# VH-VL binders against Probable nicotinate-nucleotide adenylyltransferase (nadD), part 15

Target 1, 199 residues: Probable nicotinate-nucleotide adenylyltransferase (nadD), of Chloroherpeton thalassium (b3qyz5)
Amino acid sequence: MKKIALFGGSFDPPHYGHFALCTLTRELFSPEKIILSISKNPLKGSANAPEAHQLAMAKLMAEELGKTGPVFEVSDWELRRAGFSYTIETLRHFHAIEPNAELLLCIGEDNYQIFEKWKAYQEILQLAHLVVFARSGTQGEQQSSRIIPPERYTWVQLDLPLSSSDLRREIAEGQDWQAKMPSSIAAHIAAHRLYQNEK
Below, E stands for the ipSAE of ESMFold2; O stands for the ipSAE of OpenDDE; V2 stands for 0.75 times the mean of E and O plus 0.25 times the DockQ between their complexes.

## First folded at step 4 (VH-VL)

Design S4 (framework fv_fasinumab; at its last look DockQ between E and O 0.62; V2 from the best seeds 0.00; counts 0 for: pae E 6.8 > 2)
Fold by ESMFold2-Fast, scan of step 4:
Structure S4 (fold): chain C 199 residues (1-199), chain A 119 residues (1-119), chain B 107 residues (1-107)
Amino acid sequence: as target 1 above (199 residues)
Amino acid sequence: QVQLVQSGAEVKKPGASVKVSCKVSGYTLTELSIHWVRQAPGKGLEWMGGFDPEYGETIYAQKFQGRVTMTEDTSTDTAYMELTSLRSEDTAVYYCATYGDSPYYFDYWGQGTLVTVSS
Amino acid sequence: DIQMTQSPSSLSASAGDRVTITCRASQGISNYLGWYQQKPGKAPKRLIYDASSLQSGVPSRFSGSGSGTEFTLTISSLQPEDLASYYCLQHDSYPFTFGQGTKVEIK
């Protein structure tokens, strides 16, 4: 059966945490494709990179990941939509393109804990198998909603101490941030003075 | 049994601010997505904004952007809507309500809070 | 913003009559539409969710249909307690928008 894994996120900026999640997904599930789907949020402020730079950095991340295995792609489908976009719409889009593929939706445990509040979450469960990356291991799984059937998700333990929001703050403050991402992405941030906010 | 109980009626002068509360009982606030809707006397319903759990953010209608702030105090299971720079046109009943996209998610409404803005 | 237009703005009918209220979206909203009933002096109450699903506890005389841009709420046999204003709400995209409402009166 063909598998396609989807990682939705702002990648604002991408970092080694994203790199680790993507390579682990390739190792565990052997999907035909792993798609980095750039999430759109029209509420983004000046602390966030412009959408063109989110896309550029995601492409750089996919290129670095591609050196380890030729299955990584970037989707800008959500960025081309007017207004807000939701995971269900992205899943419908990819299901329409690849109706015979099994979709794997990769999410963090924080999202898993509130998953039943997501738009059309029951339809998401019909379209995709959840791959849940857990910071807290099995303790988080024990706190899961009983609404989500156990056969609809796989729990993957991975310590992920990096976050894009912390990284944006570190860059703005002039802290040591460059070692937390591939050098091509660090160079892009420096060249375009991204996340440089004055107060 | 889920109930949303709102604070009592307010009378304000133009230029003042008002903060309406919405206390959740029967569930924790974090289990619900709270939205705010108003209704001017004799008029229809108008959506003001609400918390979107998938985005993790509160979304405001453009008309109210810059004048409205919606907050939550999880320790007291109470949501708040504060509207500033009040005008006579802001006279309305203000409702808090939950929104859900599934039969397993609740759609409950508070009783409404009348805010009257007059000189 | 997605505009929601309801018709008619008001109607008056007799007990037992079939009543239909329509709601039109300016853009496709799939089935992300709810119907709400508001009785005088009360908060709104959801009758229909996902365009056609009847809310638990709502009488079976109420039904919803439609998808995309055209939606209808039907009351198959109007009762005196159905005296109310009825609103559609699209929740496909932000901002959420209500129709202007339909006032239903019984002769």
Scores: ipSAE 0.417, ipTM 0.750, lowest interface PAE 2.1, mean pLDDT 86
Fold by OpenDDE, look of step 5:
Structure S4 (fold): chain C 199 residues (1-199), chain A 119 residues (1-119), chain B 107 residues (1-107)
Amino acid sequence: as target 1 above (199 residues)
Amino acid sequence: QVQLVQSGAEVKKPGASVKVSCKVSGYTLTELSIHWVRQAPGKGLEWMGGFDPEYGETIYAQKFQGRVTMTEDTSTDTAYMELTSLRSEDTAVYYCATYGDSPYYFDYWGQGTLVTVSS
Amino acid sequence: DIQMTQSPSSLSASAGDRVTITCRASQGISNYLGWYQQKPGKAPKRLIYDASSLQSGVPSRFSGSGSGTEFTLTISSLQPEDLASYYCLQHDSYPFTFGQGTKVEIK
C-alpha cells in the first residue's frame, strides 16, 4: 500500500533533528513521499519567524532532504486556511486527495502523551498510523495511552537534543547555531536576520 | 460527566497575587485542556488563556502576559491560574472551562471564583 | 486579533417572539464559533457549537447559523426562562474572543 508520511509543525527553524526524524521515517516505512505540513503560529509577535520565512525554510529543508531520498513536499495548506487547522483537518485533507494511501502521522512523544487532548483523536487514529518518536529515558510503550491500540502506532526511539526554540534563543543571543542545520537554511536566517531580539 | 470545581472567593489588596484552582472530575486532567475566562462585574466574558495540546503550550492573552501563569497538577487533576500584581480592574469572577475535543469546547465550566481587589 | 462585534447589546421581547442576535467577525473565521447563555449569577452555558450545532439538552428553539464573518443565534420562540445574557465566542484563532454580549429581557 502506498504510504505518505506527514510531519506537522512550524519547523521554525528547521534543524538536523528534523532531518533525522525524516530520514529515519524514510528508512523505517519507505513512504512514497514525506509531507511537511507547515502550521500557523499560535501567537502573533512571538519570536518566531514570519510564516513566509517558515515556508521558505521548510522548502529548503525539503530540498536538502530530497538530495538523499524520495520526494519531500511542503504543504502550506494549513497556512492558507482561515484560522487554525487542527491535525484532524489536515489528515482529512490529505486523505481526501490520497484516499488510497496509508497516512503516517509522525509526532513527538510529548504530543503522544497528551494525544487524548487532541481534537478528534479517535478519528485521527482511524485515518492515520502514528509514528511516535520517543526521547531517551522514557518508559516507552509502558507509558502508552490506554486508548491507542498497539497496532495503531509505532514507537521509535530517537533522542534528539535539538529544538527550534533553543535555536531561536541561540540565534538571538549570538551563540553558535549554524552547524545545527543545513547551510542553506542558516544562510536564509542570516540573510533575513531572523530570530533577532527586537529592541 | 465532566465537573469543574473551583476554589472559593478571594479578597486581595492591590499588588498582591491570587491563585485560583480548578479541580477536574469525571475525566482526568490528562484528557482535558483547561482554559480560563474572567468576567468583571456587569461586564462581558474575557478569555485569558489556556493550554493548546496541538501547540503543546499554554497560550495567554497578550493582555495578561507576564502577569498570569496557568499550571496543572495531574496528580490531583487540578488546574491553576495565578494572577500577580493585582489591580482593581482585576476584580472579576474567574472561570475555568474545558477546551479540546468535542464536546469540550467550553461546554463545561467551573462555578466561578470571585476575586475582589480592593484597598 | 479577531474582534467579535455582537448586536444588539440588549433587547426586550415578549414571550413567543423570534429573537435574533448577530456576531460579526473582523475577519473571516471557520465554524469555530460558539454561542453561550449566561443567566444571572451563573456560569455560561454552551448553546451552540461549531456555528450551527445544537448542544445536547438545549431546546430546539435555539439555533445557530452563519459563516465567514457573520453569525447569528436565533430563538424561534422566546420563553421566560430565556432571560439571560448571550455571548458569541470565536475560537478559530488566538486570542479567543467573545462578543460584547446581548442582554435579553422578557416583557
Scores: ipSAE 0.499, ipTM 0.819, lowest interface PAE 1.2, mean pLDDT 91
Fold by ESMFold2, look of step 5:
Structure S4 (fold): chain C 199 residues (1-199), chain A 119 residues (1-119), chain B 107 residues (1-107)
Amino acid sequence: as target 1 above (199 residues)
Amino acid sequence: QVQLVQSGAEVKKPGASVKVSCKVSGYTLTELSIHWVRQAPGKGLEWMGGFDPEYGETIYAQKFQGRVTMTEDTSTDTAYMELTSLRSEDTAVYYCATYGDSPYYFDYWGQGTLVTVSS
Amino acid sequence: DIQMTQSPSSLSASAGDRVTITCRASQGISNYLGWYQQKPGKAPKRLIYDASSLQSGVPSRFSGSGSGTEFTLTISSLQPEDLASYYCLQHDSYPFTFGQGTKVEIK
């Protein structure tokens, strides 16, 4: 049956770490679609881009990724809600749209480690297969999770040294940040003076 | 038989800080987390903040941002709330409450800690 | 912020009366709503979770209903021990917000 991968994130800003995750997912699972679901950052402050710019940059990310095939889409469904949306609500939404597809929920190892604290985590496991992106040194502990059966997740090692929060700081400080993302996204950031100052 | 036991009442001067503890038993902080709610005398309940398991960090209500720190120590199953730069308007009973997936959101509460900021 | 508008702010009723308390959310919150009872001098106690599910050990005279933006707590036959303040809480979106409360007195 067809597979649809879901990546949640604020992409604030997007960077080559996000590209690596998306590219690896395409290679490993050959999904019919990869949906970049823009989520709100509940800790968002003046150092973050406005949501309209986050959406614009995610669309640039999807365009750049799509140069090798049009499987990437952006969803602003979570942005249209008030406040921060629980992942289970996002999964219910996409399940209703694509009831016959296998949903792959792509998450980091930190989220996997505390997954039992998530709203409706048992229903999440019924609606989706987890794809867990983890640093290589944590496989044994994470694979022995008490609450998630081995058949409900796939463990993927990926050593990613990039983060959006570090990148926001680097942009504000005038460090060399443009090489860490595609030129189209770097140009957008520069043209709109995103991340330039905090009070 | 989940029990949340908070530290005792405190009297503070304006400008001081207070750190309230909340000891959890019957559950562990590796399974769920703690949120904090306060209630000024004769007033309603006001959410202050707590750990967001999906974001993996603590979320604070905007009005307390910069003055409050909430931490959890899983080795002792104890949560802490520290509020700095106290003002008389901070006089309230401070509650800790459990937070997790349904049915475990705000299902158990501590007995409350009265913090009085006088003069 | 999602504003929870609770009504009435207070009421006085006789034992045996049916009591209804409402909460309206300024935006849709699905079923992410709980009802809490706070007796004088005590911590809040959850009565209802997920808008309509009765907490274990809570008397069946308490019930909750609603979804989206309008929610009700009903006490089918008020008892003297139900003297308390009642609050709704939404946990759909940060900041989590309570209704302003309903003080219930027995007359």
Scores: ipSAE 0.017, ipTM 0.623, lowest interface PAE 6.8, mean pLDDT 85
ESMFold2 (binder alone), look of step 5: mean pLDDT 91; pTM 0.935

Design S40 (framework fv_fasinumab)
Fold by ESMFold2-Fast, scan of step 4:
Structure S40 (fold): chain C 199 residues (1-199), chain A 123 residues (1-123), chain B 107 residues (1-107)
Amino acid sequence: as target 1 above (199 residues)
Amino acid sequence: QVQLVQSGAEVKKPGASVKVSCKVSGYTLTELSIHWVRQAPGKGLEWMGGFDPEYGETIYAQKFQGRVTMTEDTSTDTAYMELTSLRSEDTAVYYCATGGYSGYDTPYYFDYWGQGTLVTVSS
Amino acid sequence: DIQMTQSPSSLSASAGDRVTITCRASQGISNYLGWYQQKPGKAPKRLIYDASSLQSGVPSRFSGSGSGTEFTLTISSLQPEDLASYYCLQHDSYPFTFGQGTKVEIK
């Protein structure tokens, strides 16, 4: 049975936290493919990078990940749609392409705790197995909702102090940010002067 | 169960600023974000803006851009909305409500509301 | 910006009547629409999410339907406590926009 992992985010910018997430998913589940699905950025001319650059950086991240092992790719399907794209729609899209594959949906613990509020969350659980990346702590003390069956998710502890918001601020302030991401992505940011807005 | 409790009514002069608070209980501000909606006397609901947790940025309606600042203090689970350069037409009840883009998407937009804060701008 | 237009702007009906409120979006919003009830002097309360899903705790006489650009909220048997203004909201894209509201008054 093929497995396809879906990792959604703005990748604004991608960093070693994303790198670790993707490589851990590969090691734990041996998927045939890990898809970096670029989420829409509804803001134009903001502190965030333009969508074209988010896509370019995600592709650079997938290229760097590919050096550690196969089957990383980027999906811009959500960017090509009008309006918001809900996870259930993305999962239906990939299920239609590979109806016999098992889908793995990679999410953070914060999203898991409010998962019952997700659009069509019961259908998501039928289409995908959740891979939940939890903050540092005791694994056995993290509670799952009784609504989410234990067999439908796997907890993975990710102990990295990286955030895109902090990284955007560090870049804007000219702090030492280059070590927090692959050099190809750092070069792209520098070449295009991304995240260098000042108040 | 989520509960949102707002600060009390304010009376301000034109040109002043006002800062309304919204205390969250039952959830944390790391799990959900707060949006702000106002309603002028006899008028309908108007979305002002809110924090988008997936993008890590607050989005404001163009009408308020440059005059409004929305912040969240996760240590006290309190959201704030500050509106500057007040005009008489800013007289309204200001509501906080649950919302925001989280992870992918969540359909919980405005499933809980604060009680409202009346801001009166008069000379 | 997506413009949301409600019809009618106001209505007056008797207890037990069937009431229908329509909401039209200026462009396609799929099913990214909610309905909200605001009673006099109170904060709004969500009735319907995702165009047709009933909020927990809301009476079954309320229902929503529609997709794309045309949406309806139906109250199958109006009750005195339903005296309120009703608003649709699109959350397909920023800025989020409300309809102008429909006032429902009971004779």
Scores: ipSAE 0.013, ipTM 0.509, lowest interface PAE 8.1, mean pLDDT 82

Design S41 (framework fv_fasinumab)
Fold by ESMFold2-Fast, scan of step 4:
Structure S41 (fold): chain C 199 residues (1-199), chain A 123 residues (1-123), chain B 107 residues (1-107)
Amino acid sequence: as target 1 above (199 residues)
Amino acid sequence: QVQLVQSGAEVKKPGASVKVSCKVSGYTLTELSIHWVRQAPGKGLEWMGGFDPEYGETIYAQKFQGRVTMTEDTSTDTAYMELTSLRSEDTAVYYCATSYYYGSGSPYYFDYWGQGTLVTVSS
Amino acid sequence: DIQMTQSPSSLSASAGDRVTITCRASQGISNYLGWYQQKPGKAPKRLIYDASSLQSGVPSRFSGSGSGTEFTLTISSLQPEDLASYYCLQHDSYPFTFGQGTKVEIK
């Protein structure tokens, strides 16, 4: 069955952690394509990049990933919607486009732990197989809520020392951040003076 | 854990303004935002507005546009609602309630409420 | 604006009865709906979010169902402490709008 992997995130900014997740997903699951879906994930009180720059940086990330092999795409579908962006709506959208493809929803362990808080999470589990990236080697069965059936997720260990929140702070404070992302993205951030007002 | 504590009752004359406060504890206004809902005596609930993190701005119900201002002070974890040009029809209990984004999933509305502030506008 | 209409406006039932309150939206709102309980003299309390998800700490006798334009709140075995007004709220689009409320009284 054809597989399409979906990574939802703000990519604010994208970094080598995202790069590693995408390449590992390609290696483990051999999807026909991996979609970087830019989510509206606006947490109050943070100095974030404008949506146009989130999109530009995600496209730069997809371009860099494309140098390692096809196929990586960026979706701005969520950004174009009038209301809040919910993962279930994004999954319905892609299922309608590719009704015979198996959707792989790639999420981090912290999101998995609060998955029952996601809108229509039960419908998400009907539309997509979860790929959960975790820091530890512990199986999801040993860590998971009893609510999510074990046949609906795959547990993948990957240590991710990078976070966008930490990077925004490091950029604002003038710390050494440029080596933590592809140089094209670092150049974009510098050229447009993004994240200068984090604190 | 999360508590919203509102300022005390107010009595105002028509044409005056009132500013109600809502102090957040157990969480911070950097993590959540506040919406305001009012209830006239013996009547139902009416949404007035609140900060929408998706748009990055405060949204007001059309009925109150031009008379209401909602602000949030993240340094003191206090939200404010100021209503001007008060009329007797503005007599109501005013509530603050939480709104926040939870991961990449779903915003959550009104899982915590303040105790309410009675504003009486007498002619 | 989206109009939210509740039925009935009021009801009286006996302890142990199954009670159903309906909320109808003037246009499709998917499952962007919550149910709120307000006891006399108190602030409202959320019971249900996303049309059918039970709020933590709320008794399991409360349940929500529906999507699109018709929604129901069910109390499977009414208790004396359930004397309250119940409100639905749509948060699909601004302005958010409440139903007019349903007053539940115990016989």
Scores: ipSAE 0.008, ipTM 0.477, lowest interface PAE 8.3, mean pLDDT 83

Design S42 (framework fv_fasinumab)
Fold by ESMFold2-Fast, scan of step 4:
Structure S42 (fold): chain C 199 residues (1-199), chain A 123 residues (1-123), chain B 107 residues (1-107)
Amino acid sequence: as target 1 above (199 residues)
Amino acid sequence: QVQLVQSGAEVKKPGASVKVSCKVSGYTLTELSIHWVRQAPGKGLEWMGGFDPEYGETIYAQKFQGRVTMTEDTSTDTAYMELTSLRSEDTAVYYCATGYDYVWGSPYYFDYWGQGTLVTVSS
Amino acid sequence: DIQMTQSPSSLSASAGDRVTITCRASQGISNYLGWYQQKPGKAPKRLIYDASSLQSGVPSRFSGSGSGTEFTLTISSLQPEDLASYYCLQHDSYPFTFGQGTKVEIK
């Protein structure tokens, strides 16, 4: 069965944490492709990069990931939609395009803990297998969900010391942030003076 | 029984701000979300925004983005909607209504409504 | 944004009449649709949720049907107290959108 993995996020900016998640997903699941789906942030402010730059940086990340092996793709489908969209809408979209593919939805453990509150979460479980990324030492917490059947998710341990919000702050403060992401993305941020007025 | 009680009518000048309150009883703000809907005189209903648990954030209709803020005080079970830079076309009755039900995981919106708050913007 | 179009925009009918109001979504919304009644000078009240489920306490003469893009609200035997505006709402995706409303007047 063909597999397609989906990583939703703002990529604002992308960093080596995203890089590690994507390469680990490729090695563990051997999907036909991994799609970086740019999420629409309803509370986006001046501290965030313009959507055009989020898209440009996500494309640079996919390009860098592509140097390590196939196949990485960026989707701006959510950005092109009028208004805001939920994960179920994105999954319906990709299922319509690839009805015979198994979708892998990659999420963090924090999102997994509140998954039952997601819109149409039962339909999400019909459309996608969850890949849940959790920090080392949290193995006991994989049993915390009482509603998600064990066969509908895979628990993957990976420590993620990097966050986009911390990076935006570090860039705004003039700290040495460039080593935390591929050089092409760091160059894009510097060239366009992104995150200079981070709050 | 769930009840939503809103603050009283307001008269504001263009450029001012208004903050409407919605007190919840019979339920708590940890048990359900609140959304806001307005209705201009003689016109239909218009959704403004509300808290969404999947995003973990309040979603605003694009028309109001940048000048509306919706907050909740769980200690008093009171939701607030603040609209800034008021214009004459903001004259409307503003309603709060129940959103997502966390207890039942119910996605079926607007089971209960506040009585409405008339905001008049005139010079 | 998903457009919700109601028809008719207004109607006048006699007590005992069967009336239907239709609501069309510009794209598929499954069953994520509700119907709301607003009497003059009052807040709206939910009549139907999940496209076809009757709200507790609402008279059985009200019913909803449809899925996808075509929905109907039916009042099987119109009563004088049913004088109101009726609205459909899609909550399939943000922003939530209401139909423009249907005014029901009783002769």
Scores: ipSAE 0.000, ipTM 0.469, lowest interface PAE 11.2, mean pLDDT 83

Design S43 (framework fv_fasinumab)
Fold by ESMFold2-Fast, scan of step 4:
Structure S43 (fold): chain C 199 residues (1-199), chain A 124 residues (1-124), chain B 107 residues (1-107)
Amino acid sequence: as target 1 above (199 residues)
Amino acid sequence: QVQLVQSGAEVKKPGASVKVSCKVSGYTLTELSIHWVRQAPGKGLEWMGGFDPEYGETIYAQKFQGRVTMTEDTSTDTAYMELTSLRSEDTAVYYCATGYYDILTGSPYYFDYWGQGTLVTVSS
Amino acid sequence: DIQMTQSPSSLSASAGDRVTITCRASQGISNYLGWYQQKPGKAPKRLIYDASSLQSGVPSRFSGSGSGTEFTLTISSLQPEDLASYYCLQHDSYPFTFGQGTKVEIK
């Protein structure tokens, strides 16, 4: 069965944490492709990059990931839709395109812990297998949930000390941020003066 | 029903440390992030910091950086705020409040629940 | 840091009056603003989130409006139990910052 992995996020900016998660997913699950799905957040703050630059940086990240092995793609489907788009809508979209593929939905442990609050979470579990990346606090322990059947998720231990929000702050403050992401992305941020007081 | 219950009032001398607790019930601590807000007598509200699950770490306001530590014990669903090197100007009511924004559900959890407050008095 | 300025700092009004409190941000914050009520001796309570959404259980006489840099909290018919301090909060970026507060008193 063909597998397609989905990473949803703002990629604002993408960084080596995203890089590590994507490459680990490829090694563990051997998906036919990994899709970086840019999420649309109508409550996005003024300190964030414009959506066109989120898309440009995500494409740069996919290009850099592609140098380590095939196949990485960027989806701007949510950005092109009117209004807010929930994960269930994104999953329905990709299921319609690839009805015979097994979808792997990659999420963090914090999202997993509140998963029952997600819109149509039971339908999400019918459409996708969850890949849950655990933080350092669950080191060596696999958490079980009576809400999510154990056959519907895989627990992956990986603790990364990188955050897009910290990077946005570090860039705005003129701290040394460039080593935390591929140089092509750092160059894009510098060339377009992203995450500065002046946008 | 989410409830945040804080530890009782404290009286400390200058230079001492204080550790305030915030017990979460109705939800687990892994489902919520806790932020801390201070209010000096007769003054307004001041954000001190909080855990953000999106970042995977705790963010502190610059004014408190180096003196404050915010921790969580998920086994007891209790959050803690420890403030060191206390000064008289640290006399205030300290509140814990929920914080979390889930963009996938469209549901903001920023400060929708608050603890009752803990009065910390710093005096000689 | 984003600075939040409220006006007026204090007001006195009669029961049934329409009360308006304004909050201005030093930078654009889209709709990432909440309004909080603090009654004497009590913890704050959220009234409005996302600039204009009414918190469940809050009376409909409270409403919020605005986006970008200028925001308004309106109490359409002031009641005695509305005696409180009101604070705006921006959560666009860290550090989160509160306005200085507006004290509402009944004449």
Scores: ipSAE 0.000, ipTM 0.454, lowest interface PAE 10.1, mean pLDDT 81

Design S44 (framework fv_fasinumab)
Fold by ESMFold2-Fast, scan of step 4:
Structure S44 (fold): chain C 199 residues (1-199), chain A 125 residues (1-125), chain B 107 residues (1-107)
Amino acid sequence: as target 1 above (199 residues)
Amino acid sequence: QVQLVQSGAEVKKPGASVKVSCKVSGYTLTELSIHWVRQAPGKGLEWMGGFDPEYGETIYAQKFQGRVTMTEDTSTDTAYMELTSLRSEDTAVYYCATGEYYDSSGYYPYYFDYWGQGTLVTVSS
Amino acid sequence: DIQMTQSPSSLSASAGDRVTITCRASQGISNYLGWYQQKPGKAPKRLIYAASSLQSGVPSRFSGSGSGTEFTLTISSLQPEDLASYYCLQHDSYPFTFGQGTKVEIK
């Protein structure tokens, strides 16, 4: 059966952590497509890059990933909507386009732990199989979820030392950040002076 | 820690307007969804309206549509609720309250995790 | 509009008693329900969100259950400081609506 994997996020900026997640997802599940879906937040603060640059950087990440195989796509569907889009709406959108595909929703362990707070989380579980990325030594896999049946998720160990929020701070402070992402993305950030708190 | 501090009690005559403020501290106003709830003396809680982050707009309860306006001043981290054409039935304690919001495409804001102390508005002749 | 009906409207119980308050929605609201405690002269405080999740800092004697149209707030061992009015709130659809409240008195 055809599989489509979905990574939702702001990609603000994308980094090698995202690269590793996408590559591992391809290796483990052999999906026909891996979609980087750029999220929109109406309450977004000034610490973030403009939407146009988030889209540009996500496209650069997909291009770099695409050099290893042509399965990576960027979706700006959420950005084109008038307001904030919940993951259930994005899943409904992709299910309508590819009704015969199995959807894989890729999330981190932190999001898994609060999954019952996700809008229509029970419908999400009907539409998608969860792929949960967890750090080594976590208790999450050892604890059976009271909310999510075991047949509705796959637990994947991957210890990611990177976060976009930490990177935004490190860039603003002039710390060594360029090695934490593909050089094309680092060049884009530098050329456009993104994440600089001062102009 | 998030804290909501409201303006002081007010006494108004029928037909007047009142504008209640709600100052946010410990967090940035732009990261919060502010709603307004009132309670008449000896009565229950009544939702008046608030910001809906899904649509990026403010929604008002039909009962108040046309005479309530909810605004925000991000430069002072202060939210406002103005009610016009006051009637004696508008005598109530007015509360501001926050939606719990996470910057995630999957997260739904579960209301109301923080509340202001309340502002008593008395409408009398 | 979704109507929220609480029962009972008031109750009186002794310290140590198990107390249950129910809330019924006029249509399905999944788990988009919260429970709030209001002590005399004070602003409301959230006890439960997502129908069954305990708010941080709230004593474990409080619990919530239910989904769809029927919900219950339980206080497993009533304490004197629990004298208050309790309200349910649905936030599944606009307008958000509260139940009429349940007044809890301690004998």
Scores: ipSAE 0.016, ipTM 0.583, lowest interface PAE 6.3, mean pLDDT 84

